# VH-VL binders against Glutamine--fructose-6-phosphate aminotransferase [isomerizing] (glmS), part 21

Target 1, 141 residues: Glutamine--fructose-6-phosphate aminotransferase [isomerizing] (glmS), of Sulfurisphaera tokodaii (f9vpa4r286to426)
Amino acid sequence: VIEEIKNAERVIVIGAGTSYHAGLYFSIELNRLGINSLPVIASEYYNVRSKKGDLVFAISQSGETIDVLQGIRMMRNSGAKIISLTNVIESAIARESDYKIYMRAGPEIGVAATKTFTTQLASILFILSVLKKENLKKMEK
Short names: E, the ipSAE of ESMFold2; O, the ipSAE of OpenDDE; V2, 0.75 times the mean of E and O plus 0.25 times the DockQ between their complexes.

## First folded at step 11 (VH-VL; framework fv_zimberelimab)

Design x6 (from v3 with heavy chain A109Y I112Y; at its last look DockQ between E and O 0.64; V2 from the best seeds 0.00; counts 0 for: pae E 9.5 > 2)
Fold by ESMFold2, look of step 11:
Structure x6 (fold): chain C 141 residues (1-141), chain A 123 residues (1-123), chain B 110 residues (1-110)
Amino acid sequence: as target 1 above (141 residues)
Amino acid sequence: QLQLQESGPGLVKPSETLTLTCTVSGGSISSSSYYWVWIRQPPGKGLEWIGHISYSGRTYYNPSLKSRVTVSVDTSKNQFSLKLNSVAATDTALYYCARTFYGDLYGSYFDYWGQGTLVTVSS
Amino acid sequence: QSALTQPASVSGSPGQSITISCTGTSSDVGSYNLVSWYQQHPGKAPELMIYKVSNRPSGVSDRFSGSKSGNTASLTISGLQAEDEADYYCSSYTSDSTWVFGGGTKLTVL
């Protein structure tokens, strides 16, 4: 997954609601690391022209967020590769992605979205930490 | 807190256009977390999804109605509207507006509903 | 697009458990974890009871549970009470990027 992010011409980060906010943070930090990134509100996916060489990072705890699913379908049909960050094995979004990252979120009891957001951020911070470590290794050499 | 209120005519003649408006109060229609939905229920029958719209104006329609239906949003009035052209007796129904929350905890399901407005198509 | 099939009616006595089925296809119930269930009392708007197959919104009794197997989703109501008497509808996302509802099931509490 790290190598796909580093080698992508552009990383499109798509999410809905609180997942969009987690994705916005990820996209900002990717740009700070010199990785071209575009955050996308899932309901606006049709305004984004994707192409071969793009990597789509799809954030959906349930793996069933409809606008995210529709967006990754359109972008995959245009040649993009799909990485998903979900909490549900065999969800629609996970099944339709090329690479899958599963969050270690416990069962979501009730309607509180805060635990989902925290788990998404933890996964994003881990990815960013690995990317930063690899960047620092290159600078030191 | 959040309330949805349908408004529009109770009677419409065949072949005319039905226009309904849903006013959202206690919340914002411009929230990126929600879609705004029209659903109908013919008397004594089940529910039928008509279509929905995002805060930015992206629309999705039931294929059986798509040639006659338009859904629109007016963020300045905190309203969204249904227009159904060329109505017939089979369009007689209770019309509901509803909200769907598309965040990760709540997929595409309808968590808030208006009380419904009966529209009768008769000459 | 395919309608979801529900039994027209089911009945049970107070304290019993009942199950309402919702049968779709591999293009809707079978492919997506986006089945929801709605309760509608006479003269009222529907209310969400179960979302994403098995989740309960806050305030919905734990007597209500949902599951699916293959192309069939199920709503189970345990410990039936008189106030459970209502119409019940399932809904699902489809591969055509639409939503469909079941025909509804009238639950009678004897």
Scores: ipSAE 0.006, ipTM 0.602, lowest interface PAE 9.5, mean pLDDT 82
Fold by OpenDDE, look of step 11:
Structure x6 (fold): chain C 141 residues (1-141), chain A 123 residues (1-123), chain B 110 residues (1-110)
Amino acid sequence: as target 1 above (141 residues)
Amino acid sequence: QLQLQESGPGLVKPSETLTLTCTVSGGSISSSSYYWVWIRQPPGKGLEWIGHISYSGRTYYNPSLKSRVTVSVDTSKNQFSLKLNSVAATDTALYYCARTFYGDLYGSYFDYWGQGTLVTVSS
Amino acid sequence: QSALTQPASVSGSPGQSITISCTGTSSDVGSYNLVSWYQQHPGKAPELMIYKVSNRPSGVSDRFSGSKSGNTASLTISGLQAEDEADYYCSSYTSDSTWVFGGGTKLTVL
């Protein structure tokens, strides 16, 4: 997962609702690390032109979000690799991903999806921490 | 509270075009969280999904009807419409407009329905 | 697209539990957790009873429950009551980015 993110020409972070906001944060932090990233609201996935070399980071609690699923399918058809962050094991989005990350947050039942958002951020922060460490190693060489 | 109401002619001649309009009240059709859907039910038969449209105008149709169906949205009137070309007797049905919620947490389902409008295809 | 397969009719006595099956394929019910169930009384529009396989909307009785195994989703109605007599339809998202309904099941309360 980390190597894919590092080697991607562009990281497209896609999500809906709360997941989009988590993705927006992730995208901003990736850009701060010098990793070209584009946040995409799932309902507008069709406005993005992806290509081979792109990496799609799909965030979906349920793993069954239609717009996210349609988005990653379109982008995959253009040659992009897919990494998913989902809460549900073997969900549709997870199964259609090259790499699967699971939140292990348990079921989300709240309308505000606060548990989901928190666990998404935790996962994203973990990934970012690893990326930062790798970046530091490069600077030491 | 959201309300959907179908309107259009109750009688259409064969080979003509059926046009129905769904008026949405109590909510905006421009919300990015919903699809606006047409479903029909022939008398004494089951439900059939016709198609839906997003707030941005993206459409999805039943493959069996795709060549004859057009769904459109009018944000200024808070309405969306169904056009079905070259109708036949088999198109006689109760036509429902509905809303599909497709959020991450809730999944996707038809949560609000109109009362339905009967359209009879007859010469 | 072909409809999901439901039994034409089911029946039960008051207080009993009944189950309605909805069988699809690996391209719809088997691939997605997006099965929903709808209740339709005569002369009325369908009403959402279950969404995402096993979730109940607010206001729906806890007597209604849903599950899925493989390509088959199931609606279970416990403590059957006279008002439960209606037509029931399942629905699922498909790999073709479409929606499909079951053929419907008429539930009779004896």
Scores: ipSAE 0.587, ipTM 0.873, lowest interface PAE 0.9, mean pLDDT 93
ESMFold2 (binder alone), look of step 11: mean pLDDT 90; pTM 0.914

## First folded at step 12 (VH-VL; framework fv_zimberelimab)

Design y1 (from x5 with heavy chain S32R, light chain S97Y; at its last look DockQ between E and O 0.07; V2 from the best seeds 0.00; counts 0 for: pae E 15.3 > 2, placed apart)
Fold by OpenDDE, look of step 12:
Structure y1 (fold): chain C 141 residues (1-141), chain A 122 residues (1-122), chain B 110 residues (1-110)
Amino acid sequence: as target 1 above (141 residues)
Amino acid sequence: QLQLQESGPGLVKPSETLTLTCTVSGGSISSRSYYWVWIRQPPGKGLEWIGHISYSGRTYYNPSLKSRVTVSVDTSKNQFSLKLNSVAATDTALYYCARTFYGDLGSAFDIWGQGTLVTVSS
Amino acid sequence: QSALTQPASVSGSPGQSITISCTGTSSDVGSYNLVSWYQQHPGKAPELMIYKVSNRPSGVSDRFSGSKSGNTASLTISGLQAEDEADYYCSSYTSDYTWVFGGGTKLTVL
């Protein structure tokens, strides 16, 4: 996962609702690290033109978000690789991903999705911490 | 609370075009969280999905009806419409408009109109 | 577009538990956790009872529950009451980006 992020020409972070907001944060932090990243609200996936070399980071609590699913399918068809962050094992989005990350949050029933949002952020922060460490190592060489 | 109401002619002649409108109240049709859906039910029969349109204007239709169906949105009136061309007796049905939520929590037809009966007869 | 398969009718006595099956394919029920169930009383619009296989909207009795295994989804109604007599329809999203309904099941409370 980390190598894919590092080697991507562009990281497209896609999500809906609170997952999009988590993705927005992730995208911002990636850019701060010098990694080209674009946040995409899932309902507007059709406005994004992806290509080979792109990496799609899909965030969906349920793993069944229709626009996210349609988005990653379109982007995959253009040659992009797919990493997903979901709360449900073997969900539709997870099954269609090259790499699967599970946030291991309990069931989310509320519309606000506060529990899964915090776990999404935790996962994102962990990924970012690893990326930062790798970047430091590169600077030392 | 959001409500849906169908409107249109209750009688249409064969080969003519059926036009129905669904008026959305208590919420904006431009919301990014929903699809706007048409479903019909012939008398004494089951439910049939006709098609839906997203806030972006993307449409999806039942393959069996695709060649005759057009769904559109009028944001200025907070309405969406169904056009069905070349109607026949088999198009006689109770027509429902509905909303589909498609967020992370799931997707389903959570809000329905009361339905409007359309009879195709000469 | 083929409809999902439901039994034409089911019946039960008050207090009993009944189950309605909804069988699809690997392109719909088997591929997505996007099965929903609707209750329709005579002369009324359908009402959403279950969404995403097993979730209940607010206001729906906890006597209604849903599950899925493979290509078959199930609606279970426990503690059957006279008011539960109605038609029940399942629905699912498909890999073709469409929706399909089941043929419907008439539930009779004896």
Scores: ipSAE 0.836, ipTM 0.927, lowest interface PAE 0.6, mean pLDDT 94
Fold by ESMFold2, look of step 12:
Structure y1 (fold): chain C 141 residues (1-141), chain A 122 residues (1-122), chain B 110 residues (1-110)
Amino acid sequence: as target 1 above (141 residues)
Amino acid sequence: QLQLQESGPGLVKPSETLTLTCTVSGGSISSRSYYWVWIRQPPGKGLEWIGHISYSGRTYYNPSLKSRVTVSVDTSKNQFSLKLNSVAATDTALYYCARTFYGDLGSAFDIWGQGTLVTVSS
Amino acid sequence: QSALTQPASVSGSPGQSITISCTGTSSDVGSYNLVSWYQQHPGKAPELMIYKVSNRPSGVSDRFSGSKSGNTASLTISGLQAEDEADYYCSSYTSDYTWVFGGGTKLTVL
């Protein structure tokens, strides 16, 4: 997953409701790391042009959020690769993703996680921490 | 079994507003899987996409018509509508409503109405 | 005028194969696999023949096939039959979230 995020021309982060807010945070932090990123409200996915080289990071606790599912289908048809962050194995979104991250196995990072938003944020923080370590190692040389 | 049927006037005077309605039967216009489309065909000419409305109410229009076009949906009547302002003779055409599916069919127009001829004449 | 360029007409004899081209830009045909083809007989509504470049909906003969290279999509009809005589239109999604049609191609079966 980490290499796909690092190598993407742009990371499109799509989510609905509270997942959008988690995705917005992720997108902001990705841009700070020098990774081009665009946060997208799932119900407005049709306003986003995707292309080959784009990576779509789809956030849906249930894995069945219809706007997210329709968004990733459109973007995959345009050549983008899909990473999903879900909590349900074999959900529609997970099944249609090229890469899958399941929140249930995600580590806890500074926030006690018994709610869907907190679990989403913990998973995002872990991904960011790995990306930050990769960035620092690159600079050591 | 989903069907689309256009309805509206066959004759409209220049400078007036053309209003057409498409009735959806055998399915729901509120489905998140579909978008609702207007397409026209002037006599002896090709197809021209006019615009569409998504299930979320967002509209997109052909840039050449954007200043004159409004597409709307009425979920209580299971209908969507086209308004074309300030019509001229060049707006004479066979008008189709159609469905676009974002799922496995992509953005193809998989279901079409029969079409309704609208003539703009004084 | 249309945003997609098709030949005005194509003809062929029964049993032959013919190809109809649909040329767009990198902002539509070139960037998206959302090209579709429609057959329209006189006095009838268009019918979907090919979607997503090369997929046939159920009920469409396997004599119809689609492909794309660069900014040009193609519809190929093999084993040409008299009933294939019709107008053919391509359509593509664009980066502006709109749809465009080609100008249409009249197929004549000799």
Scores: ipSAE 0.006, ipTM 0.509, lowest interface PAE 15.3, mean pLDDT 81
ESMFold2 (binder alone), look of step 12: mean pLDDT 89; pTM 0.922

Design y2 (from x3 with light chain S97Y; at its last look DockQ between E and O 0.67; V2 from the best seeds 0.00; counts 0 for: pae E 9.0 > 2)
Fold by ESMFold2, look of step 12:
Structure y2 (fold): chain C 141 residues (1-141), chain A 123 residues (1-123), chain B 110 residues (1-110)
Amino acid sequence: as target 1 above (141 residues)
Amino acid sequence: QLQLQESGPGLVKPSETLTLTCTVSGGSISSRSYYWVWIRQPPGKGLEWIGHISYSGRTYYNPSLKSRVTVSVDTSKNQFSLKLNSVAATDTALYYCARTFYGDLYGSAFDIWGQGTLVTVSS
Amino acid sequence: QSALTQPASVSGSPGQSITISCTGTSSDVGSYNLVSWYQQHPGKAPELMIYKVSNRPSGVSDRFSGSKSGNTASLTISGLQAEDEADYYCSSYTSDYTWVFGGGTKLTVL
């Protein structure tokens, strides 16, 4: 998943309610690292034009957030790749994602995620920590 | 403490248009991610989802009613409305307004309901 | 579109457990964990009892529980009480912001 984030033209982060706020934080930190990112309120998904080269990072604890599901369907149909962060395997959002990060018990599918994280923010912080380490290595060269 | 209250005529003649209004109090109809819903219940029968509208005016309708239904929102009055064209006796029902939220919290269910208003279609 | 299938009625004695079924298809109940249950007493509006298959809203008794297997969701009421006598409806998401209800089940407490 790190490599997909680094190589994306733009990382679109979509969520509803508290998941949107977690995604906003993620998007802000991605931009600070030089990664082009756009936070999207899930209910406003229809205002976002996506394309091949975009990566959509979809945040849904249940994996059944309807506004998120409809948003990733539209963006995938426009050529974007989908990463989902959810607590539920075999949920609708997880099934319709190219890559899946799970925070709860369930089989590892696609890019592995650690089960030690209990919140969406913890998973986001872990991803950011890896990306920040890459920046430190770059500056030392 | 958000509350919904239906209002409108209790009697409508066949082939005319039924218009109902739902007033939102204790909260704003413009809250993002909420959808404002119409549901009906014919006397002695079950519930039927009619349709709903977002704060921004996007509408979604039951396919069986789509040709006759219009739902609208008036943010200045904190209200949303149902228009049902060409009514018949089979449209006699209790009409409820309700709220849903398509986020993780409260799981996309109809969590707040009005008390309902009876509409009779009769000559 | 098509209504979800519920039994027309169920009955039980005080203290018993009862279960109400809600059967849909692989494209609604089977595809989404978005089944909810509503209790309706005579002359009253429906009240949300269960959402997302098995979650209880704040204030709903833990005697009410929900589950799903395949295309069928279930509402279970344990420790049946007289005030549980009501009509019960399930609902499910189907697609593209559309919803369906079950036909309803009348619960009689003997």
Scores: ipSAE 0.469, ipTM 0.800, lowest interface PAE 2.6, mean pLDDT 86
Fold by OpenDDE, look of step 13:
Structure y2 (fold): chain C 141 residues (1-141), chain A 123 residues (1-123), chain B 110 residues (1-110)
Amino acid sequence: as target 1 above (141 residues)
Amino acid sequence: QLQLQESGPGLVKPSETLTLTCTVSGGSISSRSYYWVWIRQPPGKGLEWIGHISYSGRTYYNPSLKSRVTVSVDTSKNQFSLKLNSVAATDTALYYCARTFYGDLYGSAFDIWGQGTLVTVSS
Amino acid sequence: QSALTQPASVSGSPGQSITISCTGTSSDVGSYNLVSWYQQHPGKAPELMIYKVSNRPSGVSDRFSGSKSGNTASLTISGLQAEDEADYYCSSYTSDYTWVFGGGTKLTVL
């Protein structure tokens, strides 16, 4: 996962609702690290033109978000690789991903997806911490 | 709270075009989290999905009806419409408009329905 | 579109539990966790009872529960009551980006 992010020409972070906001944060932090990243609202996936070399980071609590699923299918068809972050094992989005990350937040029942958002951020922060560490190593060389 | 209401002619002649309108109240049709859906039910029979449209104008139709169906949205009126061309007796049904949520948390289902409007195809 | 397969009718006595099956294919029920169930009383519009296989909307009795295994989804109604007598429809998203309904099941409370 880390190597894919590092080697991607562009990281497209796609999500809906609260997941989009988590993705937005992730995208911003990636850009701060010098990793070209574009946040995408899932409902507008069709406005994004992806190509080989792109990496799609799909965030979906349920793993069944229709627009996210349609988006990653379109982008995969263009040659992009897919990493997913979901809360449900073997969800539709997970099954169609090259790499699968599960947040293991348990079922989300509340209207406000506070549990899943927190776990999404935790996962993202962990990924970012690893990327930062790798970046520092490069600077020391 | 959001409400849906179907409107249109209750009688249509064979080979003519059926046009129905669904008026959305208590919420905006331009919401990003929903599809606007048409479903019908022939008298005494089951439910049949006709098609849906997103706020962006993307449409999906039942393959059996695709050649005859057009769903559209009028954001200025907070309405969406169904056009069914070349109707026949088999198109006689109670027509429902509905909302489909497809967001990350809730997933896909028809959570809000209109009361339905009966359309009879007869000469 | 081929309809999902439901039993034409089921019956039970008050207080009992009944289950309604909904069988699809690998292109719909088997592909997604996007099965929903609807209750329809005579002369009324359908009402959403279950979404995403096993989730209940606000206001729906906890007597209603849903599950899925393979290409078959199930609706279980526990503590059957007279008001549960209605038609029940399942629905699923499909790999063609469409929705399909089951044929419906008439539930009779004896």
Scores: ipSAE 0.824, ipTM 0.923, lowest interface PAE 0.7, mean pLDDT 93
ESMFold2 (binder alone), look of step 12: mean pLDDT 89; pTM 0.924
OpenDDE, look of step 12: ipSAE 0.721; ipTM 0.900
ESMFold2, look of step 13: ipSAE 0.007; ipTM 0.635
ESMFold2 (binder alone), look of step 13: mean pLDDT 89; pTM 0.923

Design y3 (from y1 with heavy chain L105S; at its last look DockQ between E and O 0.71; V2 from the best seeds 0.00; counts 0 for: pae E 4.9 > 2)
Fold by OpenDDE, look of step 12:
Structure y3 (fold): chain C 141 residues (1-141), chain A 122 residues (1-122), chain B 110 residues (1-110)
Amino acid sequence: as target 1 above (141 residues)
Amino acid sequence: QLQLQESGPGLVKPSETLTLTCTVSGGSISSRSYYWVWIRQPPGKGLEWIGHISYSGRTYYNPSLKSRVTVSVDTSKNQFSLKLNSVAATDTALYYCARTFYGDSGSAFDIWGQGTLVTVSS
Amino acid sequence: QSALTQPASVSGSPGQSITISCTGTSSDVGSYNLVSWYQQHPGKAPELMIYKVSNRPSGVSDRFSGSKSGNTASLTISGLQAEDEADYYCSSYTSDYTWVFGGGTKLTVL
């Protein structure tokens, strides 16, 4: 996962609702690290033109968000690799991903996905910490 | 609370175009969280999904009706509509408009109109 | 697209538990956790009872529950009451980005 993020020409972070907001944060932090990243609200996935070399980071609590699923399918068809962050094992989005990350937040019921949002952020922060560590190592060489 | 109401002619002649409108109240049709859906039910029969449209204007239709169906949105009136061309007796049905929510919480037809009966007859 | 398969009718006595099956394919019920169930009383619009296989909207009795295994989803109604007599429809998202309904099941409370 880390190597894919580091080597991507562009990291497209896609999500809906609270997952999109988590993705927005992730995208911002990636850009701060010098990694080209674009946040995409899932309902507007069709406005993004992806290509080979792109990496799609899909965030969906349920793993069944329709627009996210349609988005990653379109982007995959263009040659992009897919990493998913979901709360449900073997969900539709997870099954269609090259790499699968599971939040392990337990069942989330309701419109306000508070606990899954926090776990999304935790997962994102962990990934970012590893990326930062790798950058430091590179600087020391 | 959001409510849906169907409107249109109750009688249409064969080969003509059926036009129905769904008025959305208590919320904006431009919300990014929902699809706007048409479903019909012939008398004494089951439910049939016709198609839906997103806030962005993207449409999906039942393959069996695709060639005859157009769903559109009028944001200025907070309405969405159904047009069904070349109607026949088999198009006689109770027509429902509905809303589909499609977030991480899932997707389903959570809000329905009361339906409007359309009879195709000469 | 073909409709999901439901039994034409089911019946039960008050207090009993009944189950309605909804069988699809690997392109709909089998691929997505997006099965929903609707209750329709005569002369009324359908009402959402279950969404995303097993979730209940606010206001729906906990006597209604949903599950899925493979290509078959199930609606279970426990503690059957006279008011539960109605038609029940399942629905699922499909791999073609469409929705499909079951043929409907008439539930009779004896």
Scores: ipSAE 0.854, ipTM 0.933, lowest interface PAE 0.6, mean pLDDT 94
Fold by ESMFold2, look of step 12:
Structure y3 (fold): chain C 141 residues (1-141), chain A 122 residues (1-122), chain B 110 residues (1-110)
Amino acid sequence: as target 1 above (141 residues)
Amino acid sequence: QLQLQESGPGLVKPSETLTLTCTVSGGSISSRSYYWVWIRQPPGKGLEWIGHISYSGRTYYNPSLKSRVTVSVDTSKNQFSLKLNSVAATDTALYYCARTFYGDSGSAFDIWGQGTLVTVSS
Amino acid sequence: QSALTQPASVSGSPGQSITISCTGTSSDVGSYNLVSWYQQHPGKAPELMIYKVSNRPSGVSDRFSGSKSGNTASLTISGLQAEDEADYYCSSYTSDYTWVFGGGTKLTVL
């Protein structure tokens, strides 16, 4: 997945609600690393024209977020590749993605929404840390 | 507390256009988290989804009705509307407006109006 | 005519459990975990009882539970009470970006 992100002409990050906020952070940090990225509110997916060379990073804990599902279908039909970040194997969004990242969380105790955001951020921070580590090694050369 | 209220004529003649309005109070129609819905229930029968509209104007309609239906939003009045062309007796029903929440928590019709009866008769 | 099949009626005695089925296709119930259930008392608007197959909104009794297997979703009401007597509708999202309802089930508490 790291190589797909690095090689994409543009990384489109789509999510709804809390997932959009996690995706916005990811998109901002990708741009700071020199990776062209566009954050998209899932309910406004129709405002985005995707094309071959685009990579879509779809964030949905349940894998059933309707606007995300509609957005990735449209963007895949326009030639983009889809990476999903979900927590449900065989969910609709995961089934329709080219690459799948599954969030792993411990037993569900307390407020599920808070735990979901933390897990989303942890996954995003891990991806960013790998990308930043590669940049630091290039600086040392 | 958010509430929905349908308004419009109770009687419409065949071949005319039915226009209903739903007024949203206690909340904003311009929320990205919600979609605005029309659902009807013919006398003695079940619920039928007519269509919905997003805060930005994107619509989806029941295929059996899509040639005759238009749903619109007026954010300045905090209202959304149903227009059903060329009505017939089979369009006699109790018409509900409703809110659909969307997001990672799923999607369903969580707030309903009281419904307004529309009779199609000469 | 509904796109989802529900039994026309079910009956149960107070304190018992009953189950209402909702059968769709691979293009709706079978493909999406976006099934919801609504309770409608006579003369009243429907109320959301279950969403996302098995989730209860705040304020809904834990006597109501939902599940899905294949193309069939189920609503189970345990500890049946007189006030549970109502019409019940299921709904599902479809691959055509629309929603459909079941035909409704009249629950009678004997």
Scores: ipSAE 0.261, ipTM 0.750, lowest interface PAE 4.9, mean pLDDT 86
ESMFold2 (binder alone), look of step 12: mean pLDDT 90; pTM 0.932

